# VH-VL binders against f1miw6, part 1

Scores and structures below are computed, not measured.

Target 1, 251 residues: f1miw6
Amino acid sequence: MPHFAKPLLRNIITRNLFNSIKKKQCLQYLQTLRTLQYDGFTTVYFGETDIPESLVTGEDFSDGYYMPTPTWCVVHAGGSQGWVPWKYRMFLRDELCIKQEDNLFFEFCDVVKKAYGKCAIVVKERRRQDATRPKEGKETEAQAHVPSVVNLTSVTCCPEVAKSYGHKLLTLPSPYNYLNPLDSAWSSLKWFIINNRKEFCLQSVDGVYSYQYILFSDLISKGIERINLSKWRTITTKVRRWENYYLGKLS
Structure headers, positions and changes below count from the first letter of each chain, unless a header shows other numbers; antibody chains aren't numbered by Kabat.
ipSAE, averaged over its two directions, is called F for ESMFold2-Fast, E for ESMFold2 and O for OpenDDE. V2 adds 0.75 times the mean of E and O to 0.25 times the DockQ between the complexes of E and O.
Where letters were taken out, [cut] stands.

## First folded at step 1 (VH-VL)

Design a1 (framework fv_acasunlimab_arm2)
Fold by ESMFold2-Fast, scan of step 1:
Structure a1 (fold): chain C 251 residues (1-251), chain A 120 residues (1-120), chain B 110 residues (1-110)
Amino acid sequence: as target 1 above (251 residues)
Amino acid sequence: EVQLVESGGGLVQPGRSLRLSCTASGFTVSDNYMSWVRQAPGKGLEWVGYIYSGGSTYYAASVKGRFTISRDDSKSIAYLQMNSLKTEDTAVYYCARDLGDYYYYGMDVWGQGTLVTVSS
Amino acid sequence: DIVMTQSPSSLSASVGDRVTITCQASQDISNYLAWYQQKPGKAPKRLIYDASNLETGVPSRFSASGSGTDYTFTISSLQPEDIATYYCQQYDNLPPSYLTFGGGTKVEIK
């Protein structure tokens, strides 16, 4: 009666097949990236991280009614040359009403072309946006004004746009996080926030701890600035060692 | 192991429509750029259009508004819907892929081609 | 439109000869260029991608170079099986042209 092994075995088989596919994708990614680097392309990693306001305040709402915590999405890019000379963006993430900046990726591609020439732009593999499956393939009502598109990614990165500026857009497979230096940069930013948030708080005038007022944008900017060229070189050197390891293992 | 096979070519009168199919084996069309390229008898290669892994389609000026490229990801088939056919559309039509997920390096695998003749 | 001017349109050479074909883009295409070989009645075969990279399994007598607007394809020692029409193709992928083939170069034996 209690036979749980069959579903578990099915899941293991499915996971192993998925892992095999991802290994092939990773090998192809690494071979393509190395070819582009040999051909003179500058590698830049483009991505984002979520910073919930609770990370800044340090509060935990684990009991009682769930209240949505405002979350900020920070978008930037970097590599062995440090942060790219492009103004990073910060957006309030609201899945019910997210507006993306028009032509953000176009601007990014132009900036890095002027700074570095042709680039290999690496983005992390993202989950596809959840969409209702259409049972009707055609809208029967008059088309009204379309509101801003809600996306799981704050910025749409189009390979054709990248190529129009002389760049190549590469997608890093999701399970190979060690190959993305941005993850280390984002961890450093979050560590800076946790350890410096109190310096940006002003306690209540009443002398009782009731409210904290935080210069959130200043805290984020200072955290980004602390990830200097030396730190980026350290991070990218570690990524290079992981790349060499995987090239040897997956070949 | 990797192969492309075109079908649907034939004789058609001017002003009519024809749909070509390109069946992939050994790979999935949604993971690649899929191009249609044509060649008129005794002439050079002419790019018709493509659909890339993200689904967007792009067309040569000569066919824009008349031809539509689509795909069926579950069947791994790419299609070229040709409307308002002209005698100038007479050609061998090839489908071709580029290797890779998010990059274009030219067309590494080609089908054998299917002949479309547009005449009265 | 990015126009690809390929020259010569045709050439005749003897087995063992060095054959050179050129391809000129109307604007900088950043090495986004491939070379194809097409034998009579057959589908094209890609020999070179990204201006200079040789496809796996393609003989080393085929080579290519170039940058910006000027690209060259070379067969160092022409063999009988190399008799074909050769095409360059740009994939800088800019509207309105997106992808453009050169006019082709027919390589024949004298």
Scores: ipSAE 0.000, ipTM 0.400, lowest interface PAE 16.7, mean pLDDT 77

Design a10 (framework fv_acasunlimab_arm2)
Fold by ESMFold2-Fast, scan of step 1:
Structure a10 (fold): chain C 251 residues (1-251), chain A 122 residues (1-122), chain B 110 residues (1-110)
Amino acid sequence: as target 1 above (251 residues)
Amino acid sequence: EVQLVESGGGLVQPGRSLRLSCTASGFTVSDNYMSWVRQAPGKGLEWVGYIYSGGSTYYADSVKGRFTISRDDSKSIAYLQMNSLKTEDTAVYYCARGDLEWLLYEGYFDYWGQGTLVTVSS
Amino acid sequence: DIVMTQSPSSLSASVGDRVTITCQASQSISSYLAWYQQKPGKAPKRLIYAASTLQSGVPSRFSASGSGTDYTFTISSLQPEDIATYYCQQSDSTPYTSLTFGGGTKVEIK
C-alpha cells in the first residue's frame, strides 16, 4: 500500500498528482539504472526515429497540392561505448509489423549479449499518437488509416526476451525523454541529412528507383557513422549530469 | 536575470535556407527546454518547435522535415535551422524558455526574446 | 491538432470596465492552458498558467478559470496599460500533436 489517492477538488490537484507520480517513476528509474550499472550491466539505449523522405530529398509542396510523403523508421542502439555492433534497420513506417519487431529484438538481445555481456536496455516510454477528432468540418486530423498495412507500429521490446539473454529492460518515463542520449544522436543524424542531402540528390539517377534507395540509405548510414564514439561520450556525459541533478532534486 | 536575444533574421528567397540564433543569459540553456514561436505579420502566434534539456526535439507539422532545432551549451545559444523556406514562413520568430518545473507541462513559456523578422519573398 | 477557439476577436472597453475573454478547446485539455499578453511591437508575456495560476509579479486584476474544454480570462478593472492582444495556449497535446494558440483577442480603449 505505497500510495493513497486524495479526493480531487480541481484539475490543478490532478495535475499535481500526475507530476508527483511521474517524479517518483523517474527517481525509481534512475535508482534502478545506477544499481544495475554498479552490478556490471552495460547500459544501451534502444530506440527509433522517423525520417520523412522530404527530409532526405528536400522536396517542396506546391501550395497545398496533394503529395503524400513516405516516412522511414530507423532503429538503432547506443551508449557510452558508441553505437552497438548491430546493423541498424530502416523500414517504411507503414510496412513495419509485429513479426518484424519481435525478430529484431531477439536478434538485438543476442548481439549485445555477445558484445557486452549483461546489459541494461533502456527504451523510451512511447506516447500514443493522438487519435482525437476535431469538430466535423474541413479541418481534419490525419486518420492514419492505411488499408493494406496490418499494423502501423514501432518495434516492441519484450521484457521476457531480454531476461532470457540475461538483460534487464528499463522503460524511461515519457516526460523525461531528455534523459535519453539516443534522442540527441537522432537530432545529430537529422542535422547531417539536412546539411548533406544536396550532394546525394545530385548523384541520383532519374528513373532508377533502386539506385535512389541506395543513395538515400548511404546518406543515412554516413550520418549514423558521423555520430562516433567521441560524440556518444559527449552526449552520455551530458545525460549523466542531468541524471545526477534529478537524483539530487527528486530524492 | 534572464534574457533571450534572437538574431539571424532577414530577407531570403523561397527555397533557400536561413539559421536563427537565440543567445541566452542568466541561465543555462541545457537546464531548460527552449522553444521557437513565430508570428506572421498581423496574425497570431504559432508554435514551431522545442528542444528539451536532454536534447529531444519536437516540431509543428507545418515545419516538420524542413526546420531543425539545436543548441550549443558552451555558448548558451539555441538555433533554428530553416530549410526549403516558403513565403508562408514569413514571420517574426521568437525564442522562448520553459523552466525546469514545467517539463511535465511541455510548453508553458516564462521568458521570451524580442524576436527577429524573417521575410521570405522573391 | 487541438484547436483553440478564442472569443471575441476584438473588443473595445472603457478604463475601469470588466473585460472577459473565452477559449474553447476542441477536446479536454485538463487545465494545461496559459494566457499571454502581447503589446504592439513587443514579445508576449505570460500572465497565467495551469488555467488559473497567476504569474508572479502580475497584477491581481488579472484572473482566469476553467476546466475541460472551457476557459475564461478576466481583467476586473481595465487600465490603459492593459491595451494589448491576449492569447490562450494549450499544452495537453504535446508531444502527440502541436502546441496550439488561440487566435487572439485585441483589447482597445473606446
Scores: ipSAE 0.000, ipTM 0.380, lowest interface PAE 15.6, mean pLDDT 76

Design a2 (framework fv_acasunlimab_arm2)
Fold by ESMFold2-Fast, scan of step 1:
Structure a2 (fold): chain C 251 residues (1-251), chain A 121 residues (1-121), chain B 110 residues (1-110)
Amino acid sequence: as target 1 above (251 residues)
Amino acid sequence: EVQLVESGGGLVQPGRSLRLSCTASGFTVSDNYMSWVRQAPGKGLEWVGYIYSGGSTYYADSVKGRFTISRDDSKSIAYLQMNSLKTEDTAVYYCAREVYDSSGYYPLDYWGQGTLVTVSS
Amino acid sequence: DIVMTQSPSSLSASVGDRVTITCQASQSISSYLAWYQQKPGKAPKRLIYAASTLQSGVPSRFSASGSGTDYTFTISSLQPEDIATYYCQQYNSYPPEGLTFGGGTKVEIK
């Protein structure tokens, strides 16, 4: 019997239990979503993606870099009817620690109500904070650099706010990201950026920050626009097949 | 032009391991589903598993826990790691591409030539 | 899994004959069905997807139709180069293990 056999078995048991719990959560999510769809709710997937500036510039930071690369957070929503008729948001991750965009989700709920009526708003399960605090209770210099809450969803999606507009907020369990068509849209956006970033670099003749921001924003906007209604229908059709499979298998 | 080339097949004893490779050209492997399909001598086609564009993997019940699919995006190679091989795993193994794009869904649109795996004592 | 029942398992026909192969799914697959041709010693080649859409470059003598659980593949005028095994495949129950093939139909001449 190998001495590491017991820790491996414990990890397998823990993984199997976690997977069992998540499968049950997934089934409950799918049954709830389907019921809402039959009741006339429009399904809208709301989320965010991180676009590091290195993805746009093509720079390799494997060498020691003096300052961290800025990362932009893009927030948008879409579904079988395409992107929602709501202006996507884009902001720097560092600025999220300072800015409270308390009204953003309120505005979103109002916009989709006016566009679609009652909606089933699907958000990705929030990631656990990876802030490892020193186990010592005393304040230290190390505690000044504890990772911030920006590693969770950048926008606070309040179920009570959604309900006040006639919507229902649903959380998709994290291991089932293939049930989120928005992740496919984000992949398409990043692919567009990688293949068109040379246009951004070539147009930046002055190198001033505001001009570079405008070009960066334009690149992102063009990438989002390229994910048209036809593309959204293709990816949501794929998600529908996955949902039908899971409902049939887990029921 | 899209091309898929399998390699790594051969004769292997039951209980041993074998790794198959699928080298892709003419497209980005990470943007597509990469499927493995096998065919036992004189028998029909059987789906083995795939790797989703996002990296998640799925397997047929007959190979769950024994086979692992992975990819190396920098080299445009998909892999099938086959552990605890059984005589009933003897087959020609094909890699094939599945694609979703704005024009639709295209299942198994391009296939490799196949590589023979013989599991025998 | 969705079970695909293909018939006949084999057939012999003369050059110029009309050949018909059928596939039945154990449940509705909403026209998410593809047809493949496999010549001896070669990899399969997709001829048709979405039940009836012919892949570009495939001869017009190949056609298919169907919906729900019942699907048909036809070669209107069999040619010598059409000697192959033909497979249907559903892709409606997708994923993780919902891809299933029919048992195949071996088409021979003479």
Scores: ipSAE 0.000, ipTM 0.396, lowest interface PAE 17.2, mean pLDDT 77

Design a3 (framework fv_acasunlimab_arm2)
Fold by ESMFold2-Fast, scan of step 1:
Structure a3 (fold): chain C 251 residues (1-251), chain A 120 residues (1-120), chain B 110 residues (1-110)
Amino acid sequence: as target 1 above (251 residues)
Amino acid sequence: EVQLVESGGGLVQPGRSLRLSCTASGFTFSDYYMSWVRQAPGKGLEWVGYIYSGGSTYYADSVKGRFTISRDDSKSIAYLQMNSLKTEDTAVYYCTRDSYGDYEGWFDPWGQGTLVTVSS
Amino acid sequence: DIVMTQSPSSLSASVGDRVTITCQASQSISSYLAWYQQKPGKAPKRLIYAASTLQSGVPSRFSASGSGTDYTFTISSLQPEDIATYYCQQYNSYPPEGLTFGGGTKVEIK
């Protein structure tokens, strides 16, 4: 029987199995999503992005020791119908680890149910699943165990909560993050910030915190509004072509 | 309205380099995939390569390793850098845009084309 | 690469005739096919995309159909201004991979 004690061989085998498992997970994700879409579910992509204040001020801090840069977490959702009619959230990163907002996902599920009816809610698999929790579990087709609860930094997304509102929660496997149109929307937001931050800097000469916060939040809001229905349709068309490519390639 | 104008074509010796430019006007250039398509005298259309709105490129096997596509979104210009030119690279080179958003795979508009002749 | 085979390579017809051009793909392209018209000395013009969708402003005498590997382009009543070379083009692999054109069909008046 082959012995797998050599670290190099073990690492190669592990990597190949990981890739095989992720391909199967992606195929199952795509098939499930298409089935739900056919059954009348509205697809909404729910997620977050980090906006460091240095991105807004334009300051190049190679060493945070002298000038720490606060980071803001923006939470929103959208799809082919545009941004969902839900008030996006913006949180200071330092507070999220201490004061995770309770019941935010319940509110989100209720709002999109009222707006669209039943939804297929897609969240991106986080790069780091909690490594201290047991991940042991072999499924049919040699698939790795997948956590039933998906966590964003600010929000705990529970499949049972989604189901109670008539929704289905789907997790997009991490190697296929480009199948999430929300990442393209976030890139457009950051591009808008970079190209429009100069006005913010000129207006904030006095250093008044409350005024600076208002200008910062106004810049973010304008960037989000720039990603209109036409831009969302373009972004989701890109994703659909990638989905078709991968569905064909993965059988 | 929406226009694409190619420039930079001409006579060049085998083994030399030539750069073509495609100047776009009338649309938000940065949102679109751009392609180069060529046509040898009396022959059919041959796709050369594309550059998508994020800057990544893909090339036909016949030009891979010799040709490079790039873009300058601030100037609304796409470039085709052609290195190690061969006589079989002689063709009219067209610049074209995807019709909607940045990738549909059917092209409109097309530029007028610029002739590249590779001969000693 | 997906190979696109057009037939015939050339044809001659009279004004008012029905003209049919076929395009065969080496593998299924799921109706991701466009048709282009190129007049002598001019850049190509897109007539049809998604195998059967006529571009706005293109005369209704132009039509196309097909699925899988077999596609057809038809001019129901040939006009003098239709003298051109016609090309099919697949985009099933695009993006992220490239695309390929058929060899073209030269349409002439008798």
Scores: ipSAE 0.005, ipTM 0.410, lowest interface PAE 12.9, mean pLDDT 77

Design a4 (framework fv_acasunlimab_arm2)
Fold by ESMFold2-Fast, scan of step 1:
Structure a4 (fold): chain C 251 residues (1-251), chain A 123 residues (1-123), chain B 110 residues (1-110)
Amino acid sequence: as target 1 above (251 residues)
Amino acid sequence: EVQLVESGGGLVQPGRSLRLSCTASGFTVSDNYMSWVRQAPGKGLEWVGYIYSGGSTYYADSVKGRFTISRDDSKSIAYLQMNSLKTEDTAVYYCARGEYDFWSGYPDAFDIWGQGTLVTVSS
Amino acid sequence: DIVMTQSPSSLSASVGDRVTITCQASQSISSYLAWYQQKPGKAPKRLIYAASTLQSGVPSRFSASGSGTDYTFTISSLQPEDIATYYCQQSYSTPPDTLTFGGGTKVEIK
């Protein structure tokens, strides 16, 4: 069928163009990052992960059924130096718009400036929704209203704010998420939770500052602490080797 | 339940082609690193190749230029196209899932394996 | 490619014995190492990842440790169902280098 041939060719051309563009973006990202590192910038990966309460209670690993549960967004940053000496944040997803601190990114930039000097702050490219569903999600639409700002769902990251502290804000292109060591740290945190949740036996969270909340927060804190400097060095060394491979291959 | 099921193995003559399929259930193949690992009769495990979530493929030197890995995201199937088969390619072929952080950190070892499918290359 | 040297190639032990298998990498692999169990006629099953982390559902008698180039896998009290071939595998390599497995250790009961 001729119409099958034409849609297939358009799809192939679109895919090849997309892949070409993303390879160029990755090369540009890596070249910029290396230049900053050679100029004395400390690399810090800043990001977030979602921890559903069902992960702690074990419901996520029950056969077949998902039980609705509150989901917490954990925000932290790290690199070859370990976790940044910044108080990580934890937000309830449903309350992100209500309980956000307007000055969070300012505080972060100030803390890393004092700890490391000038930093290259790396955030993941925020994945855009499929074209058929671009309007779904209030926070995604709110982010679209500020075209010069790079955003996590929990924190507004402004390049101008970073610059005012002497930092550079970089976006790691999707789909090259394997160049982000923070994703490995988040994986380690979640596996720590799975292996230690029975000791905490959380059934539900009654609210902020409840006994269950304190136990949940303690579990998260212990998991983060388990990802020590040695683990961060291991993770970042592997990322560095992948970066070197791509710099050689793509340039 | 998460599982992988291979199919397509059989007896094939040297120099010919064969395609293996790996059907995933309980997860999407495009979200993971999918690998093929083979084991010759009475021998150890040998990595053949993988396809990562973004679609790029990598192969062991012994199969480069002859084998091709692909996937059908809509059907959640990974494929191994084997061309110019040699008697040395005789093995049980396993499909295995790599963890999502395979390239950047750990755990990045194979957490889920299929049952394997036997490929015999003989006259 | 990183070469994984596994020893011994085979061993026989009695039920209840402590069994130790070693795996040595030709260069440092920074704990990017997993251990697999393969019973006769079956697919491999991951027991350990990240050098020392036990896979969920795996009995506590299985443990592993190591760093740099030297890694060890231990069964504290061998059971009849543990008869299998055990493999180590490194995932530290990046292209064009490949993922590599150790040669395997066949564990039998006397």
Scores: ipSAE 0.000, ipTM 0.422, lowest interface PAE 13.4, mean pLDDT 77

Design a5 (framework fv_acasunlimab_arm2)
Fold by ESMFold2-Fast, scan of step 1:
Structure a5 (fold): chain C 251 residues (1-251), chain A 121 residues (1-121), chain B 110 residues (1-110)
Amino acid sequence: as target 1 above (251 residues)
Amino acid sequence: EVQLVESGGGLVQPGRSLRLSCTASGFTVSDNYMSWVRQAPGKGLEWVGYIYTGGSTYYADSVKGRFTISRDDSKSIAYLQMNSLKTEDTAVYYCARDVGYSSSWYEFDYWGQGTLVTVSS
Amino acid sequence: DIVMTQSPSSLSASVGDRVTITCQASQSISSYLAWYQQKPGKAPKRLIYAASTLQSGVPSRFSASGSGTDYTFTISSLQPEDIATYYCQQADSFPPYSLTFGGGTKVEIK
């Protein structure tokens, strides 16, 4: 059975030096976010999630058979206002390794500016080279001046682009993923898929489930739609309770 | 289609140990948050403990240090290990599921039938 | 811990009557509240989640509302099969903090 559904609400170990640094980064993130919210910025969480096709088909590859299935990257954004009025994107993971998508972040910034005005756009912290090891040997000095942080694998989020539309781009430190309401929305989406996939998967004559992209796209769209304004307000309120707790504890 | 079945209850002496099992069908325990809730005879519901999909566990103060929640993902079974049992632990023990849907977080959609634990001499 | 005060502890009503149960939290729980029905000798069954959302398959005579600290559960026309104890539960305080239930309301038919 697939085990993707829920984000982890972890207990944070805050006594080590590395944890102290991340705790300080989290406090700075929270203080900045609250300041922007009080200054009238609308908070929007922008991110991505991976949906392997095996989650849709429900195939069990137990007994040591680990056939990789195609994985789709779904990109969307939301907040206490619900999903942003922007068409979510879906990309095949293999294609993202060949060519990065351009101009999507410009479009996104323009859409949310027109919908909400100035926004605090929150993304997860990622290193530009997170997926690859540094080349063994001497790197050029020019590479030391290039930013190494890429916020999403599907979309390049530039602080300068956000600023040009009147937005602020914030990066959520990695160990505090439970402060990202998108992770809860993604878990709800994946659980909707698990519970409704049989309506969208056609059983072959050989007893193996298959599906078509149209049915897969419909399943994803319905799952996203089920995460309505009420659900988003519930998610963001729970995140705000965690934020208040950490602001009090870490201050 | 979703079913939770508790087992392992019975009569046990104070200070002894007992392990309860919760067998899930129609879903896997590792895909969900799982909770144990108890009800003393003629009394109301009391939350006992919680296990997250990643394995982190949390407990009510009344059982902290004595009870441990675990799971076997391959068998789709959740466990409640109860040590140093007291007469106050006498109750029907239910396992309950939380799918993590944002509007229903920690609000349990399916419950097992319960298993009675009696702590007495 | 958040304390949930449920009223009344018990009530007797006739078939067709409107039954109202109230739940009060010691602090705001932002509509993170569920209502459960427990029939004698059976496990609880969730009827309402998110303070006012009816669980799929539950009859429309059951409804609930509320916000902040004050929540209400209503059976618009009591039926014989509704004989049960009803519990509210807050989910605003979540693990590692304790989840807490109301004391329950026993509903009987005269």
Scores: ipSAE 0.000, ipTM 0.396, lowest interface PAE 17.3, mean pLDDT 77

